# Designs tried in a protein design chat: VHH binders against o26223. Part 46

Target 1, 191 residues: o26223
Amino acid sequence: MKLLWTSQHIKVTVHIDGKVSKMDVLEAIKTRRSIRKYQDREVPEELIDKILDAAMCGPSAVDERPWHFIVVRNREMLEKIPEVHPYGAMVKDAPVAIIVCCDSSLEKIPGFWVQDCSIASQNILLAAHSLGLGAVWTGVYPLEDRVEGIRRLFSIPEHVIPFSVIPLGYPAENPGTRDLFDPDRIHLEKW

## First folded at step 3 (VHH)

Design b31 (framework vhh_lunsekimig_d3)
Fold by OpenDDE, second read of step 4:
Structure b31 (fold): chain B 191 residues (1-191), chain A 121 residues (1-121)
Amino acid sequence: as target 1 above (191 residues)
Amino acid sequence: EVQLVESGGGVVQPGGSLRLSCAASGFTFDDYALYWYRQAAGIERELIASITSGGYTNYVDSVKGRFTISRDNSENTMYLQMNSLRAEDTGLYYCARAPFEEIVSYYFDYWGQGTLVTVSS
């Protein structure tokens, strides 16, 4: 049996300049888009702190919290990221990027770190959006060339695995909102 | 030109207090996180405290509860209040700036010359 729900349009109000948006969690989720164009405007560190706080609030397997973060603002480093990440071209145009990593020594159950870092990455995206910033998730793991490229570039130890690169900035594009609700993907009690 | 200048070092008895300052110039002070390092004789330089532009602080365990890092953006100055000083706190204290923050490790593009702290009876 399929669930018959209808989507509602949500008015989006975001705050800038370090103010916390009044956007609720459902609004943030529904209206978030990948942003790949950024204004020539610096992101206050306070916003990055809030974003990272959000990133660390996600659940993890057996509460292992294996995640680490690299906050990159250096222009030279930002410009080098696309050299090792073919789909990271927009990173060079962002004022800042966050690299999400896993410390394998913190794993309690093998393999769940991917879920943990995914949750952290998504929280970064949602938090950024709620704060009036644009961001996009560029995958590093599990592609070996990207993993090793980022590792070399940032001198990441062997036991630490770069997972994602997330450029952030004030949006210079507005892709609009979209409704991705699909009732055909919902099953009641059984498939 | 970017400059970081430490001051406030000196000789103090165990249990005493010192306040270090790091005066910054040549860049937008409030855009950067800053860090305190120290280096004892014959020992590798170690990170002891950090503060973001937003005022979030972090400390190594050996100084927690005794040291307080702070900043005054209006004066472009970072501080380190050191209380309950111990002989093992003796060393050169450096302030540093980083072009990016690495939680796994740290990269710094500018350092001060250091200020000497000596804790002895």
Scores: ipSAE 0.000, ipTM 0.202, lowest interface PAE 13.9, mean pLDDT 87
Fold by ESMFold2-Fast, scan of step 3:
Structure b31 (fold): chain B 191 residues (1-191), chain A 121 residues (1-121)
Amino acid sequence: as target 1 above (191 residues)
Amino acid sequence: EVQLVESGGGVVQPGGSLRLSCAASGFTFDDYALYWYRQAAGIERELIASITSGGYTNYVDSVKGRFTISRDNSENTMYLQMNSLRAEDTGLYYCARAPFEEIVSYYFDYWGQGTLVTVSS
């Protein structure tokens, strides 16, 4: 029953019509910014469920979908992340963080799990932004000290590789938008 | 074109204070997190303090409560206020920038020339 309850709990989402931003996909991609300062405000479980659903909808190599996610809300645990990820200091001030992991036993083609977990990480950032939240990708893999530190802190099995730590919350900063289109990086027909 | 220029170093007695400045030019200052590193004789550079675009700060344990990092986005300048200085704080202090939109959280694409701090009576 705990297994069925856990599965139901993870998959349950609440549709809130008229209470959520209706941002266009291109707008979301172009206006998403890394956010490292958060309001002291809880993030509803329903929004985390929507973000994780979006994370799992990305393409993956041979559809291997090797990603697993740890949702961290415990303040004591969030406060320990900077001890093993020194440049992730903003995590301790976030109301929640998602750790993106690869279960290597699910890998169908060697090495592509890095791309798979990158896609999942970016989808988390975009989904969070579309829901009025801010987030930032803090890198774990391939930095061995960070991988081992995060594994130890969260009791992650040896065959599972922590890939990224993504703190998120309601933003307390607004860095504005960027205009990054560079036509010199576009080559027609040939280099 | 991108420049980071440190200043404010000098000779000070134990227990004294200094304020270091890092003046930035040639880039959009608000797009970057900024860092202070220290290099002592015979040792590799170590991170002392950091400040994000949003003003979030972090310090190595040995300087907590003694050093304060800050930034003034209107002046394109980052500061390090150093109080209660000790002999072990002696070293060459470098400022560095890292892009605001990046995923490694320690990629430094530019460093300053350094400013020397000597704590000696």
Scores: ipSAE 0.423, ipTM 0.726, lowest interface PAE 1.4, mean pLDDT 86

Design b32 (framework vhh_lunsekimig_d3)
Fold by OpenDDE, second read of step 4:
Structure b32 (fold): chain B 191 residues (1-191), chain A 121 residues (1-121)
Amino acid sequence: as target 1 above (191 residues)
Amino acid sequence: EVQLVESGGGVVQPGGSLRLSCAASGFTFDDYALYWYRQAAGIERELIASITSGGYTNYVDSVKGRFTISRDNSENTMYLQMNSLRAEDTGLYYCAAGTPYEEWLHSYDYWGQGTLVTVSS
């Protein structure tokens, strides 16, 4: 059963069997939206595996690859995330969430881990979208209250820094497309 | 109909205390993070305190140790205990609920009308 979410501009073909859509990379980037409403439908493990594989394919500073991922499916834990994350309300409604973390002991150059985990997080969003899932990036770092909240909730070691919480699920909304191109932000050769 | 109604504002001397309340109705209170904002005359509205659905609190530095945010889910009410009040605490205090659609835009689902706090000798 192909759930075709046809908005006038975004054809996302979701295969029940977890088949990858034929969405190209530019289409994925341009049509991706934050999704905060999800169907009452489980996400197959195979899709999560594909998403995590994509998350680990991004570049990192001197190839340090400092990222770790917590995959959360437990309903009780999902429901607790909003208790420590003010912008995590939708997480309780998602069938699964990925918490992106940095292991500081893996850093080779200090400070670049934020870029590394950002790339991993964005790859999660793009991969999810290309697979017919909806997701949203909820920032944890650098806000201390969120970092500590997630750390305590998931018993994350002190040397590991939670970076983002990304709920995922089959989308139950269609926010439409945006044109975010702004030529005024482009400077040729110099500012 | 969704409503947030602030109360408890008034005139108080420096060093005094006030307790603000925000009574909520028309939505699932327990699911929302709650926020106190204030706006002084001629100044942009600022976030001063937050409390998650689970009761985790956060404060801006200027009110830390003096203000306490709390919530009573059984009464659908949020509170702000303000101690050791200063002249610079004068302003309209607003209650907000919910998560912004865009995290950094501070566009919350619901706002109150505000209650005035005046700290003067």
Scores: ipSAE 0.023, ipTM 0.449, lowest interface PAE 5.2, mean pLDDT 87
Fold by ESMFold2-Fast, scan of step 3:
Structure b32 (fold): chain B 191 residues (1-191), chain A 121 residues (1-121)
Amino acid sequence: as target 1 above (191 residues)
Amino acid sequence: EVQLVESGGGVVQPGGSLRLSCAASGFTFDDYALYWYRQAAGIERELIASITSGGYTNYVDSVKGRFTISRDNSENTMYLQMNSLRAEDTGLYYCAAGTPYEEWLHSYDYWGQGTLVTVSS
């Protein structure tokens, strides 16, 4: 655990089962990385449930909460995703993927579902990271060929729009640290 | 600075073969996912093949079994081996490189200038 000894920004506490983990939300945001290589190890359903609970806790326009989620564990189905998503090659090697969808019948205000589903997608990535998993957002909407490919593959009805495909697993890579803070992008009082 | 330069295009008869190369400079090549796109006259630019930094490959259905994408990280070069060429493969072929840093839509930061492939008698 080199991070336990060297990180001054990670608050470490015990879980209910007595295991120590990171609890600092700012550090979780800053250290989350897109992970495209996964261990050959199944993700427990309890962790998926926690991730989906977090996904649904995001804000939404007029509190419309239009999101639906498909959890894919079937190997045959995961292996077909790269056929309809050109940047989803890694999905076939993931133990599980979550497809974030918008049910347009739940829309209260047209067009804001994109922001709603983006928020849900980011919450999935952060929750996965906080639980020791790696994930990557692979974009579907607004590319019509990806939208229709995913819809066809998972029997998604016409009033539901697939937004993103997020493979998840225990990470088998460490892409390293990023330093992205740019004070030139911050304007005080006016542009 | 950052450059992607395609080569290997040309005129070939139906059933022939070509190997396209994409030489990269100005960035850490092995960190990037790499792509081949095709632009035919009057058609939108289409993704033909991709290879991730981890070596995973994908192909559009029309080229599966005929085209092979590969990368040589030591030479900073990506290739597209094109076999059993058809008239509909005619077009301008572009290489592209996608950033490893949280790219989630198209995975391409950088574009080449293109190389022309013509399949005709």
Scores: ipSAE 0.058, ipTM 0.452, lowest interface PAE 4.4, mean pLDDT 83

Design b33 (framework vhh_lunsekimig_d3)
Fold by ESMFold2-Fast, scan of step 3:
Structure b33 (fold): chain B 191 residues (1-191), chain A 120 residues (1-120)
Amino acid sequence: as target 1 above (191 residues)
Amino acid sequence: EVQLVESGGGVVQPGGSLRLSCAASGFTFSRYTLYWYRQAAGIERELIASISSGGSTNYVDSVKGRFTISRDNSENTMYLQMNSLRAEDTGLYYCARESYEDLIPYFDYWGQGTLVTVSS
């Protein structure tokens, strides 16, 4: 028995014995694709919470965990993102976006926050995919104009660096899978 | 296999209008964000407009209110309607496709360009 929120209107339904289709980890990694076209459907808060929980579970240099997240659902704010991120036009088509940020006051090792925020961003993409959503990582850092534009738009303090903008929603496209395995990039014992 | 072919360029007087087309083949057109770029002689190629797979548009400030980008997924064609043309709009106009998985804009295919000349 499960209670879940459905559709745009808050509608509690009892889910007695059905289960959400589960993807194993390897399948999730191999089948995840960037999704830029979304259904006009609300993403439940519970799914965003699960995604952010997964984002914070990544490894972090000296366990500094410098990430902060801004969840953007406001239509006016989503529509302004392309003004400061000109290649992020698809963001305004999404029902929600997550902005991954680094709080520099939490840094313990200079520079490793980039790896920390990259791990958090990838976990958002994988978690979204595993939950039946689609997402795409749009780059902010290290492009100075985008960093400053996003900071101003969302009132982000000077000691916080916006890293990525990740729109997400229920996918309205279904790209095929890719076979990216390249054995020429694997070296045994030595270069 | 993947091709982008621009057409609709020409010579027009200031204040005139032109409609550019970008015909695409060899890929699933509806999945991709597409761009119009302009290159004037001796000047680096610049972004003019974009249209996402969902139809969301973006424009450089100098063309807002004068240019309109659109797409027809059934025809695999993107358009740029150019109104109130100025001498500064003269240049080669390129259609470009954004790579599907890129974190930073990277264009994997470009058209050959179509020339727009605004002169009296």
Scores: ipSAE 0.022, ipTM 0.465, lowest interface PAE 5.6, mean pLDDT 85

Design b34 (framework vhh_lunsekimig_d3)
Fold by ESMFold2-Fast, scan of step 3:
Structure b34 (fold): chain B 191 residues (1-191), chain A 119 residues (1-119)
Amino acid sequence: as target 1 above (191 residues)
Amino acid sequence: EVQLVESGGGVVQPGGSLRLSCAASGFTVSSNYLYWYRQAAGIERELIASIYSGGSTNYVDSVKGRFTISRDNSENTMYLQMNSLRAEDTGLYYCAKGYVWEEFPSDYWGQGTLVTVSS
């Protein structure tokens, strides 16, 4: 995303080819679905930049912000992900994937990097959806064989932990919205 | 490579029992999250039962008290013991190795094992 004008509080972006969704936050949260089928269509670099900007805006324990991201567009590399992630078969068919990583050298509070990287991953999913893309969170951490497989495949150093692999693209499926509201999980004043 | 092969489906009468098996290769069942999913005709695939790495189990309300998920580490196999079967239990049953954040990806799973409850 290129900035045309900026202040400390507001960013103004140049117009980007491709429609920007004007989806309300609540609507985005409620209508986001895991998308595993993608059109054979490239995702513009500017949309990936917007998604990663949103990923870094999440809250972080003691503001440690341990996130690092690998953007994978290389078809040969995308095709190798299912070899180390058995349920990541859809990644080979995606035009791009984002690997969310934790740099443990940035960790200030032990263990909270998991929440930090979860927040970043969810922001990627919501931002992608709001921009007309589909994505799915495929789990890496805490599965030791997936962590080491992804580490080897992408030359990730030992102090960095791969957390999730998120393929994304223009959706080639349209699953319906789910009604997941369960009032039995809401307790007033006491359990 | 992770492989899961379902078996044990068949035709049973209402009130009957059936045990499904899920044979695992490429990982050990003892330390992993494992799931049974069910798909009835015209209905989305739903999570029915789960067993977590520490042995804790969860069930969807419609099968709670009737179905039991278990694993045998020596056989590297997971089971679903189904008791007091009802017509609405009819469907294709799939097993899956659990991942904390992932919805069930129907296109990447095998054929499952068919359970038919009929009189």
Scores: ipSAE 0.000, ipTM 0.127, lowest interface PAE 14.2, mean pLDDT 81

Design b35 (framework vhh_lunsekimig_d3)
Fold by ESMFold2-Fast, scan of step 3:
Structure b35 (fold): chain B 191 residues (1-191), chain A 120 residues (1-120)
Amino acid sequence: as target 1 above (191 residues)
Amino acid sequence: EVQLVESGGGVVQPGGSLRLSCAASGFTFSSYALYWYRQAAGIERELIASITSGGSTNYVDSVKGRFTISRDNSENTMYLQMNSLRAEDTGLYYCATPFEEITYYGMDVWGQGTLVTVSS
């Protein structure tokens, strides 16, 4: 018998069906799933603010933090996203979407903005999940047609690059959790 | 290994019925949404029906009221009951599940397809 030391995990408060629940960080990471079906229910501005705060707390190369966010609640604009993103049909049914962008004028190290915006996107997904919402990352960059389509649709200036479109809302589906642990991908001491 | 296997296709006369099955293995079936796609000769593959993990269904207008999608989580199988079949329903029927956690290209896992021919 070997006793393993475990530290107490940080608990996050999650609202599910109006009930408050608590989820530690590892649980949140392991149970987050892409959600593409949403209830016809408004997401409060306070929850979007918390999600965006979490998005901006991610690590960034040389602390450049090049991210900007567009919050889209306008139904007509949400309905136009599938016209420029061929696999973004679910966005039109979401109460809100967040567009993650890179302002290239803030970039200090060429190319690392992709990691920065990936981290921000994942933090949006995790924060949404922790708050009882569901979300999905729909890919924009590096697909040139989608980048220019989203840029045109939202009047994004040339020096700003749309990276991802993340619709979110209260989930209307439950895909369950994935068990993806694969010990064959872990190498001890050397390859 | 994640796998989807369709069966139940065949030749049927207009107005007839067929039931397609999609048997799933290698994943937690009850946790995933599943979809039926149809591909006719020379036509792009189109989504015709879907069922969520919770059992909510959706249909394209051309099959609404004639086709019924269902799932049996105990048997890891999804079904498509097709009634009042028309010549335009002829095609290769695929089941699919969206395994992508980042939506770039849509569906991650596809079956091999099962052929439905409406004879006239």
Scores: ipSAE 0.325, ipTM 0.756, lowest interface PAE 1.8, mean pLDDT 85
Fold by OpenDDE, second read of step 4:
Structure b35 (fold): chain B 191 residues (1-191), chain A 120 residues (1-120)
Amino acid sequence: as target 1 above (191 residues)
Amino acid sequence: EVQLVESGGGVVQPGGSLRLSCAASGFTFSSYALYWYRQAAGIERELIASITSGGSTNYVDSVKGRFTISRDNSENTMYLQMNSLRAEDTGLYYCATPFEEITYYGMDVWGQGTLVTVSS
């Protein structure tokens, strides 16, 4: 599997079922779906590394790069996440989850960390999809109960803010593709 | 060994007050957030208040304006001042803290709890 990482254009060659598939960045964006059902199959560490590499390639405000990532494979911990995240039921069925966090001490401009972590989270989703995995963004911030729940569960320091929980695995569902283009949302020069 | 010991529970009439204490040992108290949970009969345990290592506090809506969480780092003790108590506040109250050494085994370290009974 050769991954050519260019700063904004990602071509991924993926071996799926013995076939080499190439997915460009536009294809990844257009065909990505939230996946909430996973196969009983482990995700290789190599793929997680590639996903995290992608997560760290996004822009951030004044290059502050405030993100941290917790990789969770422990079965017991995965099973506990739904207890503090009401919409995280699928996490217990995933072989791995990534928790995206912000270290507030790294923030240079207040408030932009949300954008930074969002970009990182989206890159995780796109990278996962390009690698033949399914994933879903389960929001933590800005809901206080979820933030605190995840903080407690993973003993996250106070200056670090959990932002999202992203379960990953080989997909056990195929939601199909959708066209979300809406020309009514496009305004030329003025509203 | 990490240990939390709750105290201060008892029987009180509606509208009354209690002050709970949580004595902590076995870890750097000042470095960790602390939480109060409660569990009423037949109901799941619920988080009701939290205090960060820096002293920032949060409350669930049902106790806001009535309960005050605080900590004394010099004494390794956390408190919960409970005013205007209601019947629905009845339950076993637990002190808890996230502890990195137990991350793989659970969410928080718990005490044995202290019983609060609000009844006329």
Scores: ipSAE 0.000, ipTM 0.195, lowest interface PAE 14.8, mean pLDDT 87

Design b36 (framework vhh_7nfr_2)
Fold by OpenDDE, second read of step 4:
Structure b36 (fold): chain B 191 residues (1-191), chain A 120 residues (1-120)
Amino acid sequence: as target 1 above (191 residues)
Amino acid sequence: QVQLQESGGGLVQPGGSLRLSCAASGFTFSSYAMSWVRQAPGEGREWVSSISGSGGSTYYADSVKGRFTIARDNVKNTLYLLMDSLKSDDTAVYYCAKGPFEEIVYFDYWGQGTQVTVSS
């Protein structure tokens, strides 16, 4: 069955014990949590492909789609990431990480790449969650030391900007759900 | 579609030199690190060298350090390997690969390879 990815409804089919569970987009958004503990279990390539597919489905400024993705499974490299990313300690424990990058040569409007890569990063998180994986967004940009650290570590060219490191794996924690709705942050028609 | 095509291999005497080329297409060449990997007869694939997308950083296996030089021309979308002081142990099929990693399993794409034979 060709998963007809219709552009409007991200239906993620998760095979759990032979049963296809569908998580709708609102459920994925509302129940997603940052996961920083992972099982000693490999993530199938198929799931990574689905996650990356989702990452590339987000809008971008003038459809510039400036994003690139580095998929990191090498243990040595995963273990080195925390050396250049002080808040990336959990990366060494993940079976895989995705580094979201911007190719500046693809940028059409200056500065919007941050939004584009943010959207891609969030889609990675949501897709991962919908597929039964845990993930966390660790920011690289705009901190220069982190940007340069990741750049050197992965031999990223100068025109490409590492934006985020997203470790992911099967979750070994359950932080629970939280309600973050705040009506005081909603303004009707005017402030 | 990503395509990598190696050339420049051949027969050379010990102490000789060769220059390998890899023509790349189907992707933004300058955006990716590139690597050379070799496979000797009866042996597994061995990482040889890598170069960053900009060419600013280069990496070498210990076995080829001081003898081999990796380079790239991002205008021509071409990767190079300059091999000096060749030894019999350098005899292998040399592959161009897309990616920065020393671990062969993490390269995305490979060329068909070019044969390098070092013999007296």
Scores: ipSAE 0.000, ipTM 0.238, lowest interface PAE 13.9, mean pLDDT 87
Fold by ESMFold2-Fast, scan of step 3:
Structure b36 (fold): chain B 191 residues (1-191), chain A 120 residues (1-120)
Amino acid sequence: as target 1 above (191 residues)
Amino acid sequence: QVQLQESGGGLVQPGGSLRLSCAASGFTFSSYAMSWVRQAPGEGREWVSSISGSGGSTYYADSVKGRFTIARDNVKNTLYLLMDSLKSDDTAVYYCAKGPFEEIVYFDYWGQGTQVTVSS
């Protein structure tokens, strides 16, 4: 099996209780939640393709685009992630996970790959949410034990740095709405 | 300043029950997921259970599923762990932990811990 990477317009379509709704960008940003419980239901390859297309559309410092992605569907491999990521137990319950990596050979400006991979990770979360899936960002970099553990588990070469592990699937939980707007964090013209 | 303080530990016989509490202060408790993490003698830290800020989602390690129940009281700013059918392998110091917002795979604040000993 191989996944064909073709450019497509990503549609923001959410299926809710058998009904289809369209979500705008602000709604997607405000309603996205970390999802750690998943239905026992496969995620179609087409949706993963759309998510990865969105991941690669993020801005990148000097257009270096250092990201690489590992798509993990193998049950045995997913079950090994908690061995190298001690609080990542929910990853084994997901039907699929995406590992966001930096290829340091593509880096043009030292250190900006962290921001590039952060943007790619956030785009994965938003794209998944817009497509009716749930996902959560589990941290790898800069924790050296997790970086080396993930590298060895997935045969990642030395010049590539695993940045995040993002399990995803159809949500089996609804954590509810959060009110996070804090005007005390907004400063006009000066601190 | 964030403060987390555990209580309710003690010595119990195998098959017994305990209820742990964690009093939280210094942050908007209901906006944060809370977790229990334990450390047995000679072992690393093991994540036990987490609960979302609203209480709408709960998560359990396979080793404790069906035996432990996590709960929270957002009015009292208190986290709970109800432990049933305790086994000798549950012997550990139990820590209340908080990450940023709904984070449960990284923790920035920890309580002092409460000792649970399951022995005959």
Scores: ipSAE 0.017, ipTM 0.551, lowest interface PAE 8.0, mean pLDDT 87

Design b37 (framework vhh_7nfr_2)
Fold by ESMFold2-Fast, scan of step 3:
Structure b37 (fold): chain B 191 residues (1-191), chain A 121 residues (1-121)
Amino acid sequence: as target 1 above (191 residues)
Amino acid sequence: QVQLQESGGGLVQPGGSLRLSCAASGFTFSSYAMSWVRQAPGEGREWVSSISGSGGSTYYADSVKGRFTIARDNVKNTLYLLMDSLKSDDTAVYYCAKYHVIEEFPYFDYWGQGTQVTVSS
């Protein structure tokens, strides 16, 4: 892999141990990987606040911004997530998880909240990566059993729909980067 | 509440054919993609084929392309796998699975008990 830097969007990121790195947006997008193994190390509240700030900066249909977030640090609660989410086993080993929710009372145009919450979820993943953390998107909506399981577990009201559960922490694995560019998926002017 | 029940497995000679069925209940069948996944003795699970909820899109592992056909009947809530030109390497337990794709990974949230396919002369 060879990266070509334009230097237009270089940011300074500070890790919890005081180490500093610089990463532009394209590098963050291309090097982000799903992380499912975490160090036994707490994530500072300040980093979670930065991640949620980034999540709320996503575009939304008719500026409806229907997202709400639940931050889960309680070990007993994290350990119960795999009981209602069969492929969420890694969540119990994470120091923290964010549940992305849609408040349907904030929805201005039917159905677009799914895209809105997807954008918020991706921003969480990118922001976490830029801050030296690892995360993974585990799906809740549109799986009815998971939606209701998560709703009951976290006392989520009936007008709110849990969309995704995103465990995050300092990574304990380092998957290699992927070169996914496929020109056969690009059509010029017409199909 | 979700239940998946496979049938149609058995012993067949190389070059033979089998039709597997999966009866689904407890969810809106036509709204979900479905898959077949197999597991040979001593090996991990291998994805075989998937079909979209409407049946408009089908996907196959390279090992079975041109030999297997996945189909569904949304009125009967039944998934099918039509297996032609069977080889000894196709010997495995075949599982019906409710399919979902998250990010770069497909994952299966419900599995049936499986049906054994043995290809031997």
Scores: ipSAE 0.000, ipTM 0.120, lowest interface PAE 15.9, mean pLDDT 83

